# Designs tried in a protein design chat: VHH binders against q9y6x5. Part 111

Target 1, 379 residues: q9y6x5
Amino acid sequence: LPPKLLLVSFDGFRADYLKNYEFPHLQNFIKEGVLVEHVKNVFITKTFPNHYSIVTGLYEESHGIVANSMYDAVTKKHFSDSNDKDPFWWNEAVPIWVTNQLQENRSSAAAMWPGTDVPIHDTISSYFMNYNSSVSFEERLNNITMWLNNSNPPVTFATLYWEEPDASGHKYGPEDKENMSRVLKKIDDLIGDLVQRLKMLGLWENLNVIITSDHGMTQCSQDRLINLDSCIDHSYYTLIDLSPVAAILPKINRTEVYNKLKNCSPHMNVYLKEDIPNRFYYQHNDRIQPIILVADEGWTIVLNESSQKLGDHGYDNSLPSMHPFLAAHGPAFHKGYKHSTINIVDIYPMMCHILGLKPHPNNGTFGHTKCLLVDQWCI
Below, E stands for the ipSAE of ESMFold2; O stands for the ipSAE of OpenDDE; V2 stands for 0.75 times the mean of E and O plus 0.25 times the DockQ between their complexes.

## First folded at step 3 (VHH)

Design s20 (framework vhh_8h5u_2)
Fold by ESMFold2-Fast, scan of step 3:
Structure s20 (fold): chain B 379 residues (1-379), chain A 126 residues (1-126)
Amino acid sequence: as target 1 above (379 residues)
Amino acid sequence: EVQVVESGGGLVQPGGSLRLSCAASGFTFSSIDYYMGWYRQAPGNQHERVAIISSGGSTNYPDSVKGRFTISRDNAKNTGYLQMNSLKSEDTAVYYCAKEYRIEYYGSRTYSMDYWGQGTQVTVSS
């Protein structure tokens, strides 16, 4: 009986939501499983980069998905906003579903996790759904559970992605307790549906389930805007990504563009690529632009306009507001154990261990997650 | 005041072409919070999106218009465009330019949509 793992992501689930809102279903899951209170994600703290880091164990500069909008200076290719299925963008790493299929002669299944509808190193998830946000959580769950029970070779690794609470976090901001309470209650109900479905189908007792997220959310405001148009004219650069990390491709001398930007706002740091802080691990990739602008928490970079975002992410990964959590349940995990912090890149080698896979070289440290696992010594 | 003004609609024969324009005031199409999109509504139907473009220039089209319609923008003129080629009778509708709230999650979807213009009528008939 090979071990099985279901990896679930609720996009933009800020860690401290767990302390400020009621989650009866998630708390029951945690009571009989494990909770990591904070997961330190990778920079930049955006959806595509962090989802790919979870399944590769690599920093963004190493796996190549460095933003949600990218330009590759060597090939002159553009990655367009979540709709680009060119394997070129994804081929700098080997995600766990590919490793699962190639090492063990087992199947993988995917309900819309970023990258799972793309052939990566000529391997696509055995079962997958093309991305479509109109597909309900229930339909995604029905497909995943059907594939977990009815596949040959058996599905041993499955993923499930859901867009909330990220969409509502952007619209309302994380400080809107009335609206966020309603949204988060709906997510807790979906977790209850997930557990009940797995129990009904006889999967619950033998399946390892991880519930996590890619990043958090911070409050933004019309009072915290950085107008890039007041710093520099559009004719001097090509804008690859804007906020809260702007990716600038100069059309003139790089130093001249840098000098126009560097003192424009007290709420933004301006870096030449080689000067990006080492702690970000965001430098060694052709898709990282020659100049990067990093807004301070809660500040939005705009082009001569107001912003209607009340919440955002992408900020410095040291900020607790950018951190998701990780909860897990199943035969591999202790019951009722709470852990303070792991790095998001640590999830990959832990998942490889659970599945009996040899991990590809990665930036995670298995030792950071060993206290979560029943077959490991914690001390 | 945030406003968009659509123009360029008219009567055209099947297989013909039209170029719609969307002039913006009170904002720019390069704003981080918004995609610029084109929507259409035929009598008795819901509004449907026919094209969207992000501040970075990424585009998305439904299968019904993919390969026939091209969305673009001129940031210097603060104007968006929809180039419509190989028009069919089914393309007959009022076309609206909308600024859409950008949601940063997996997919090319937007959370909300604002209609600021009267729209421009496109009629494809022989």
Scores: ipSAE 0.014, ipTM 0.336, lowest interface PAE 7.2, mean pLDDT 87

Design s21 (framework vhh_7zox_3)
Fold by ESMFold2-Fast, scan of step 3:
Parts: sequence; structure tokens; C-alpha cells
Structure s21 (fold): chain B 379 residues (1-379), chain A 125 residues (1-125)
Amino acid sequence: as target 1 above (379 residues)
Amino acid sequence: DVQLVESGGGLVQPGGSLRLSCVASGFTFSSYAMGWVRQAPGKGLEWVSDISSGGSTGYADSVKGRFAISRDNAKNTLYLQMNRLKPEDTAVYYCAKEGYSRYLGSWEEPAFDYAGQGTQVTVSS
């Protein structure tokens, strides 16, 4: 009865992979659905920030997940990958699964999307899996499809997260065609499995499915390192986040730290918080540090050490290498429609429209996605 | 409340040995992987070693064959036996509890709580 939506993320799926590699299953999905060729993500182009922007429609300065490693200057709390379950970090926004559950007796289901195993505003996803990277795509898909078919109140919003191709993008770099071809073929096979499972269970024709990603990937090198220790002594600051966006908390006068850093490398921009470019929408939050360093594409910030990363992300969100894509299929979407570009924050109000939810105030523009939808007029 | 209390650091000569200990409280110690990370003066955090709840061990190439990690689940204690110490081993050593890491964003970012205060190891004459 009510509309249903499954939101799927393949972490680090760079938009131009679609043009450089073969995706027979994804292309069949797109043929009977819609494709947005580029999604302009939010700055910084990291996993936690962008996954939370997809489900809130907010810039990072507004939703509060401003990096994968954070420090809150007001409360003096630290956030890292190893301690991300404190609701404090997630409570500056209301993600769509919370809105879905609080409006009109609906359930949500989650297989490992960032934030879904955290009670946010005292509301946790109705069905969820505690994060474990060792759990197969198949097990995640089995749980999601079981919950979509066997829930009361009905599951109307479901999420599924998968770690590839991000992990392989870091390890091999996006220019390693042999290894990336193998990884991307496996992902296409998983998309085939997803479609086949939904068809087998009778869900395919009546379920809206979005396949997207949080960011892209760019090639790094041992020849493109920025060594902070060549410019400033570690006793002058606390390092909150390192690369490719370094978050610096000064232990001495902020201006003195800034002056030591501003000429450190021609391949890094140094900003006082108030001088961060407005186009980043990365300024108005206590978790954004007094000085940030932004490395140029493909450059890695280090502290007197080598980096083994051959690929990375987190860079300027204007870079096409940082952009993912969005594909969708289902009764809400046109068939065979291609769209050039949307902003990642536009996904949230579109999803609210599909589900009949009233969106919380957000930075997305519904007009940017209306041409994807059958119940809307575009031109 | 998670607490990690490190001890056993100090000044040693090159080629010497030290044994670091970390007493854990506030969580079910036997259920979590544990590790050691270090920070040399003017350098970033370097992963040194880890041990899974099942006893499987890993080591950084820089310490492999010289360091041995172990755990005593009955005493909630993690150990690092450091042999054939070199000047480049000089660092603050932190005991780290593996959190329930959800989303390894960066390939090289450690998936550990740095909840301990650290213990200084200095290798010098």
C-alpha cells in the first residue's frame, strides 16, 4: 500500500567508472530506470559526511558529521571510527529513517548504512544490523528483503551499504585498470544478484530502488606527499584529522600557527576557519577546527612518513574524480531517462516526496530531481 | 567507562628490552581485539601490533620478529614484549581497544580507541 524505497550505496563508486568499464547488470537496471551521470557531493568528500548528507539533505556544517575523525571544541569530545556510536555526534540532524518512523506508523530497515545502529533523537531504525564488515552482501540483502516482506508496521524505507569499490580504490588506485576491472565486475554481479532476488520475491515491480555512492576516488603517489613536520613543530598544535583535509587545533596563537603553515607546500591550501571558501559550505560548526589544510587532488598530507595509499578521497567537491553517480528504478521513476547532474543534498527531498514524507528543513532543491519522477512535470 | 592504563615504559640502551602492560576495565576485555600504536616525536600515529579476541596477531614490518603481543584475559591485561630495541623505536606507546569500527573511511586510519594516556619509551645511550 504505501510506497517503498530501498537505498543502496557502493562506497567510493566514481562516476566515470560507468564509461570506462562494462556493467551489464547496472546498464539493464538503468535501461528501465533513470541515470544521473554526476552527483556533486558535499565537502569534505568522505564516507561518514556524505552518507549522512544523502539521508538528511544537509551540508556537513549543518548535520554535524564534518569528517570521519572529529573534535567538538565546546564539549571536548573526540569522534573516530572506533567510537562512533555516541548519539551526540548524529543528533544535529534528523535522518530520513527517523522521519519515516515518526510519520504515519511506518518502519525502517537498515543493513549497515552509517548512523542506522545509533539512536538519533531517541529513535533507532526499526530493523538494523550492527556494523560488521565481515558480513556478506548476500546476508545484508537477505535481511533487507525479509524485513521488506514481513514487517508490521510495514517497512517503507530500507538502506543497504557495501564497502567496495572504496577499499580496493585505496589499495590499488583508480588508474589500475586490471585490478579495478575485477573489483567493478564483482560489484556489477552483486547488482545482478540484488535485482534477481527482488524479482524472485515479487518485489521488483512495486519497489523503488536507488543505487548511488558517497564519493569517487583519485590516484595518489609516493611522489606527491606533503610533510607537515618540515614546516611546523608538533608541539604547536593538536592534529584532529590528517589527509587530504587536515584539521588543526592550535596550542599557541592561531595566527602564528597559520603563518608557519601557509607556505608549507605549493600543493596545499591553508585556511583560517572564517576564510574557508563559501562554496564548500564548511564553516559554521564547532566541530570544524580553527585551521584547515586542503591538499590538491592526488596529494597526501603526512607526518615524516610514507603513505601506502594509491587512491584517496576527501578532496575539493568541485573535482569530477570526487563525484559518484545515481541510478534508480521503480514505479516513481521514468524509464530510460538520463540526467546530467544533481547535488547530493537533493536526494533527501526527492526521497521524502517518493515516500510522502514532510522533509525537515534542508539544503536540497526538489526542482533539481523532478525530471526523474513520473508524477512531476519537467521543462 | 572504558579505562586503559599503560605501564612499563622507560629509558633503555639500543639492543635492550622492555615489556609494556595495559590494564583494561569497563568492558568485556576478552570480546575485543586489542593493539598498540605509537607516536614518535614529530611523527604521526603508527600502528605497531594487534591481537584478536581469538589470539591471532599482526605486526608492523618495522617491528616484526622483535616485538611480541600477548593478552591475559583472566587479568584483563594486554602486553607488548619489545626486544632488540632501536633508537627509531623511541615513541609514546598507546594501548588501544578496538572499537566496533563501522566505516573504515581512509585505508590507513586505525580502527582503535586511543583511550590510554600512553607510556614513554626512549631508546638511547
Scores: ipSAE 0.000, ipTM 0.197, lowest interface PAE 12.9, mean pLDDT 88

Design s22 (framework vhh_7zox_3)
Fold by ESMFold2-Fast, scan of step 3:
Structure s22 (fold): chain B 379 residues (1-379), chain A 123 residues (1-123)
Amino acid sequence: as target 1 above (379 residues)
Amino acid sequence: DVQLVESGGGLVQPGGSLRLSCVASGFTFSNYYMGWVRQAPGKGLEWVSDINSGGSTGYADSVKGRFAISRDNAKNTLYLQMNRLKPEDTAVYYCARDYLGRWDTSYEYFDYAGQGTQVTVSS
């Protein structure tokens, strides 16, 4: 009876991959659904921040996951890939699975989406998997489809996260057409498996499915390094995050640290927190450090060492290389409709509408996604 | 239990050849990127080569044109053919399953690296 939604993320799926490679399964999905060609993500264009923006509809300064590495000066807590399970970091927003469970007598299910293995406002996804990168896509899909068919109260919102093509984008760089072609073909095969599984289980006709991503990828090089140690002695500051957005906590006068950094490289912008451009919506949170360094596209900030990354993300969210896409299929969506651009924060209020939920206050604009939906008047 | 078992190392003269093998078990081998990394005495880990599930390959500049990586998904086996070996190739060679994390990945963050096999190139 209630509408159902499966939200799928392929980490680091740059929008223009759709134009440069063949995706027969994804193209069949799009033919009978909708495609948004570019999704403008939030700054910084990193995995944890953007995944949380998708499910909250909030800018990073509002939801509190402002980077993949964070420091809180009051509590002296650190957030990282090895220390991400403290609810303290996640409690500045209410993600859609929590809203789904609290507003309606419904369940949520999650396979590896960031935050779903953490109690947020004392509420954890009804069904979830503890994060483990070694778990196959097939096992994640098996659990999600089992929960969609065998839950009481019914699972109405489900999430599925996969680490590719981000891992390969970092390893090979997005311009390695041979390696990226094989990776993207495998992802297309996984999309085919997903659709086939949903059809065989009788879920396909009544399930809304969104396939999206958190960011893109750009090519990096050993010829494009910014050595921070050549600008300032490390005794003057604590480094909270490094590249391509460096988060600097001064140990001395902030102005002195800023003056040592501001003219260090023509390929890096240096901001005092209050001078960060308004368009980034990256200023009003205590977890944003007093000085932020933003490298130009394809440049890597290092500490007197080489970088192993051939591709990276985190850059200015106005860059097309940082943009993912969104494709969707199901009873809520038009068939064969293409849309140019939405903001990543617009996904949350659209999903709330599909599920019949009242959204928490958010930065998305429902009007931006109306043309995708069969029950809405476009414009 | 995930297992990676390397073999094929040994002592060889400069200009010689060796073929390394790695037998994988405890996971779906065909789904993973696989690679070789090496560690020379007193030095850090150096990425040598990798191969994706579909057979596409990458190589470090130091070994390009001399080494060839391959895989047999039916046998859960990874290979490294090493030709025109140099004294600088002397190292312990490790078979590695690639890490598919949601963080920024690096060749230094290997999931379930094997016990290693010693390659010594000496006159």
Scores: ipSAE 0.006, ipTM 0.259, lowest interface PAE 10.0, mean pLDDT 89

Design s23 (framework vhh_7zox_3)
Fold by ESMFold2-Fast, scan of step 3:
Structure s23 (fold): chain B 379 residues (1-379), chain A 124 residues (1-124)
Amino acid sequence: as target 1 above (379 residues)
Amino acid sequence: DVQLVESGGGLVQPGGSLRLSCVASGFTFDDYAMGWVRQAPGKGLEWVSDIYTGGSTGYADSVKGRFAISRDNAKNTLYLQMNRLKPEDTAVYYCAKGRYWSGDYELPYYFDYAGQGTQVTVSS
């Protein structure tokens, strides 16, 4: 019986939500499993980049999904909705479902995880759903559990993605305790439904389940806007991505554009590509633009408009507000163990170990997660 | 291939109502968040409303309680019902398409396609 793993993501689940709200179902899950209180994600702290880092163990500069909006200077391709399913964007790394299918003659299943409806290195998840956010959590869960029982060859790796609490975090902001309480209670109820479904189907005792997220959320305000139109004329550059990390492609000399931007606002940092801090691991890729603007936490970069956004992410990955958590349960994991911090890139080699797969070269460190696992000696 | 065609604008007196429509083509409509943005004469663009794929709606404070956004996925059509219109609502209204992932609050406005617009004039 090969080991099985279900990886679940609740988009935008900030780690400190666990301390500020009640989660009875998640706490029952953790009581019989493990909790990592903070996961340090990769820069930039956005959905596509971090979801791909979880399943590849790579920094964004290495896996190539460097933002939710991208331009490749070598091929002149634009990553937008029209190109979201172009394998070109995803082919700089090998995600775990591809490794799972190619190394051990096993199947993978996916409900909406970024990249799973794209053929990557000519390999698509064995079972998948085309992205459609109108599909309920319950329907995604029903498909995943059905596929986990498929045996030709067996599904050993499955993923499940859910858009909340990110959408509500943007709309209400993380400081709106009344609205966030309602949203987070609904998520906890979905976790209860997940556990109940797995128990009813006889999957619970033999399945490893990881519940995690890609990033957190920070409070924004109409009082914290940076208007780029006040700093530089649009004739000087093409805007590839805007906020809170702006990607600038100069139409004139790069140094001239940099000089117009560098003293524009005390609430953003302006970097030439080669001057981007090494700690971000956000430099060595053709999809990273010649000039990058990084807004301070809670500041929004705008283009001659007001922003009604009350929460956002994408900020410096050293910020605790940008960090998600990781909880896990199953035969591979200790019961009742709490760990302080891991890097989001550490999840991939841990998952490879659980599944008995040889990881592709990656930026994670297996040693950071081994204390979570029953088959490893910690201390 | 993406095309957004707005209609339903016009001249209306203060306190009146208009319903804007936007017919979408060239993409799988129900996979994307959709929204409305507006531009008043001599001013910048202002986000008005959005609707996520799951039906969650957002509204600018200036229109909250007066405007209602809705979508008909079977008809690939986005609507904006505008009630109790004010002279300050005078603007060109643009239908906007969001990105593939609907988690970003300002996705329809900042990062993707917008249509040609439809003029709304609120005047006596």
Scores: ipSAE 0.013, ipTM 0.287, lowest interface PAE 8.6, mean pLDDT 88

Design s24 (framework vhh_7zox_3; at its last look DockQ between E and O 0.01; V2 from the best seeds 0.00; counts 0 for: pae E 16.2 > 2, placed apart)
Fold by ESMFold2-Fast, scan of step 3:
Structure s24 (fold): chain B 379 residues (1-379), chain A 125 residues (1-125)
Amino acid sequence: as target 1 above (379 residues)
Amino acid sequence: DVQLVESGGGLVQPGGSLRLSCVASGFTFSSYAMGWVRQAPGKGLEWVSDISSGGSTGYADSVKGRFAISRDNAKNTLYLQMNRLKPEDTAVYYCAKYTTRVEWYGTYKTGMDVAGQGTQVTVSS
C-alpha cells in the first residue's frame, strides 16, 4: 500500500498565535505528532509565493511566483487578478502533485490549494475543485476524504486550503484579541472536525497529515502610512505591486526614479534590483521589477489614500510575526516531538521522502527535517 | 495629480439607456482597477460595478444584467452602459480608481480615489 499524505494550510496562521490562544484540538494533534514552532518562509511573505514554495521547495526567484501581483518583462504579461488562470505564471517549477502523478502511477487530489486548478506542464491535479471561497471547509474535507478512499490509481498526495485566519487578520488586525479569539477557536474546531472525520473513515492511523500555513500577520495602522504620491509623480513609473513591497517599473531613467524614491520615507527601504539583500533570495527572475520598495513592519504604502486593512503580511521574512508553524501526525512522524525552526522550502524534500518521490532540484535541505521522521537517524 | 472626468449623465425615462464615460489622467490607467460608485440624494456612496486591470468585472446585485462596465486602455477611458434604467438608479455617478490587494481567495479593494465631480443620472417616472 503506498504512503499517503494530506497537506493542510490555514492561510495567515501566525506561529505566535499558538502561545497567545488555546487550541485544544491542535494540542491533541501535536501530542501524538510533531510541532515545528516557527517556519521561516520565503520573501516576499505573501500567499501565492509561499504556497508555491511549500510544494516546490524553491525560493520565489526560482519558481517564478514572485508576488500576488506580477509583471513579466520578457513576455510583457501582467498578473493582477486572482481569477487569472494562465499556466504561464506557474510553469517555472514542478509542484509535488505533478511529480506524484508523472513519476509514479498515483493520483493527486486538491481542495482549493493555490495552483491546483491550473494545468502546470500540461498536468493538472487528478481530482480538484475550482477555487470558490463560498465552499465550506466541510465540503472540501468531504471531497478530499472521498478521493483518498475511492481512487484508482490511488490518491497518495492530497491538499486542503482554508482562507482563515488570513481574511480576519486583514480585517481586524492580529491585536484584536476578541475577534481573533473567535476566529482561531473556529479554526481549532475545524481541526477537531478534520481529525474526527479521518478517524471515522479509518484513515487516521495510516495517513500522514501536515497542518501548516504560508505566513503570519502584523498590525497596521492609519498612523503608519507611506504616501508614494508625496515623493514621485505617476508619470515616472508603472506600479506592478504596492504594499508592503512595492514593485516599480520605471518609465524614465531607472536612476532618476530611484533618486526620487530613496529618501521618500524613513520607514521604507528602496532597492535597485541588483542591491536587494542576498538573504531575501529575491533577485534572479524577470518578474522582479527594476526597483523594489520594502516597508518596515506594520507600515503600509499608499497612493494618497487611506488604507482600510488593519493587518498585513509581505514583510521581511526574518520577522517572527511573518512566520507560520508546522504540525504533523502519521506513520512517518515521531510522537510528542517539538522542533524549533525549519525553512518553508524544507517541507518539499521532506514530503518527497515520505511519498517515495525523487525531488526536483530545490532550495530545501532534507537534513533540517529528518528529526521529525521515524525512519531517519537524528543526530 | 489624479484626474477623473465623468460625463454622459442626464434625464431619462424609466426603461431608457445611458452610457457614462470617465476620462482618466495623472496615472497609468491600464495598471489600476476602475469602477463606478453612486450617491443618491441624502445617502452614502454605493458601489455599482468594477473592472480589474486584467478585465474581470463585478456588479452590485441591484444592477446585474442591466449594466455593463468596460474600459479602453488606449484612450484612458472607463465606460458604464446602463440599460433598463429604474427610478432607483437616480444618483450622481462617480468614476473610482482602486488600489487592490490580490489574495488567493479574491481581489480586494484597499483604497478608492473618487477625484471627479461626478455625472448626474435622473430617471423620472
Scores: ipSAE 0.494, ipTM 0.794, lowest interface PAE 2.0, mean pLDDT 92
Fold by ESMFold2, look of step 5:
Structure s24 (fold): chain B 379 residues (1-379), chain A 125 residues (1-125)
Amino acid sequence: as target 1 above (379 residues)
Amino acid sequence: DVQLVESGGGLVQPGGSLRLSCVASGFTFSSYAMGWVRQAPGKGLEWVSDISSGGSTGYADSVKGRFAISRDNAKNTLYLQMNRLKPEDTAVYYCAKYTTRVEWYGTYKTGMDVAGQGTQVTVSS
């Protein structure tokens, strides 16, 4: 039977939380497996785009999930909670669970990973939970482990998503040691529960497990606000997304809108679409708006208001504060190996290798992850 | 289609009270954070208050202690109780739906959607 893989995401788990907080259960997981200390994610450093990049190996411009809030200029559609399950948004790529379950004698399972409750290319995960944030980690884990252990054809690829520490990071900020210590301890306990459950069910020795995240978190402040209303009236544009990367659809001449925004704040870069830095790989999709505003780290774009956010993400993907980590354990992985960095798009070809799948065209580089794997020569 | 219908605005004297309502349809109301924003004449939108699907509330400093947000999930209705009103509270008030699901215990959230016509609040002596 083919090797099995469980992919787990804890949303908003900043890489340096591992150095700044205590994780006895996660550290035991790492000690018996591998750690990648920093994963360089894709711009923009938001939840939906980066989760889809992990499972497709593609930059956002190529997979079409370019932000958490989107507008498609060709169809005039808005990506929102009322249509986040429309395959239209997701069909520009083929995620790994679709490729996996097209193989003979294989199925896929999902506990709320972004996109797994959508029929992408007329294919939905063989077993899945509809997204519902009120469902406990225990219930998500119970369903995943039951599917991994008791399905025919066997589940060979499974995903599990959890919303923390992202929500608490927004609420408290990553520098609030008291509150974040409590939040991160609870997450470490959940990781302990995951490992214990896999051991008790006889899955631990033969299941490959990846624990990763989509992005980090940076500290915000009421002293670091960029007030768009001081620079431009709302009547001149439609706001597709606000902060920290604003997506601006001009209602009038684009150059006039750009000129009003260009000097709005020294803490914000204003780009015409054609001028977006090449290193972002964030230009060649109709869902990327004609003007984007990119706030400096820790700055918040607002509409003439105060901000409740004490932490945020979405900033430049070169910032270490935006980077998650990756830890992995299982028969495919070395034990006790630490690696400094990979790109988030590299995770996809590595997962395809572990599962014996032919990857679709992608932006990842298998060679970047070879040293994590026991069946590869590491030079 | 998402529909948000605001009501309850009017003319009041300084120190007075109003209760705003927003009836929502076209989405699962109980699963989303909701909020109020306002727009004074010639100004941009200003965030006023929000409430998570689980009932956790937030307020702008300018209204804290005077305004109270609440929701009735059975009636798909969002409320804003406005007390001790000031002339600077004069604005059109809009109901807002957050664009992603938000839960009390750490659900992520993102931007917001304003779809209604708003309700005018005028505070004048």
Scores: ipSAE 0.000, ipTM 0.184, lowest interface PAE 16.2, mean pLDDT 88
Fold by OpenDDE, second read of step 4:
Structure s24 (fold): chain B 379 residues (1-379), chain A 125 residues (1-125)
Amino acid sequence: as target 1 above (379 residues)
Amino acid sequence: DVQLVESGGGLVQPGGSLRLSCVASGFTFSSYAMGWVRQAPGKGLEWVSDISSGGSTGYADSVKGRFAISRDNAKNTLYLQMNRLKPEDTAVYYCAKYTTRVEWYGTYKTGMDVAGQGTQVTVSS
């Protein structure tokens, strides 16, 4: 039988939650599998970009999903979480579910993973759910497991997405121990449900399961605001994305806009597109706007508005608060092994290996995950 | 108006076979996932099988290995080949269209348009 892989994402699950809270179900999952304690994600540290990096192995500049909100100046198209179904935005890369179907004539399944409800390169997942945040985890899980068990051709790759603890992190802030404890307990219970469901269906022993996340969460405050209106008139630019990384489209001379913004706050770095630090791998795409503003950790960029968020993400991807974790279980993985860190783009070549797929060119390093795999030498 | 007309039902002995057909009209058949559901006496609707626009298939555990769903887009027709029939397969079988163009397969009835009158399948010695 061909190997099977289920990729699960809990949005905004900060890595150090594992150290600061109790996860009996997840810990049991880890005990019988592997853990990567920290995953260095891609810049910017937002949902759509990082989820697409996981399944393509590419930096954002390469796969073309460079933010949750994007604008293309040539086509005048906009991308957002409410407008994400145009293949135009996704076609700069080939995600693994497409590869899985095209290379091996297998089926893929998806429960609301970003990009899975869009035909990419004229290929869409054989099974998928249209995104609806109101659909319960249970319903998503039931569909995924049904497809894994009852599809023809068989589903060999599946994705499952859940919006927590991200939504709660935004609402309460990651430092709210009382509320976040409650939220994270629910997440652990969902993991328990997942494991139980798989065991009930007889999938547990043969299915490879990865549980991961796209980014962490940092604490925000009303005391740490950067008001752009204090620095520049809004008539001089179009705002494509706001905080913590603002994408600026000048309506006047770019240099003039830059000069008005460069000293706006000591807690914000202002970059011309060509001057964006190389370590971000965030330059070589037309969808990146001419000027970007990057707020320091915990600072919020605003427009004469008070931020309602007590937590946020999207900051420098070197910050530990932005990092998620990765846990995995199944025949491809060791048992009881812990690893310190990998890059988020490293997940793609690993998944390809597990599934027996030839990876597309990517930025991941397969060597970084070898110690997680039973069929590889750990050097 | 969307119309679905089932046929092919009847009385068969246990272990026998039937082939159901469903002719669709009023919509672009090839663009939609289709499925079969059934209702046994005194029971609710049960999902049996479905097929995506791309031809991927799913089956309930109770019929897996015995039933085969297929479609002919040129004829706007959905099929269900039923082999090794059992008394517990006795039900009215309905052809259903998914309400959206998305290839969402699930156990949820709300995503499907139920066809007209259905076709009776009776398995009895």
Scores: ipSAE 0.005, ipTM 0.268, lowest interface PAE 12.5, mean pLDDT 92
ESMFold2 (binder alone), look of step 5: mean pLDDT 83; pTM 0.843
OpenDDE, look of step 5: ipSAE 0.000; ipTM 0.240

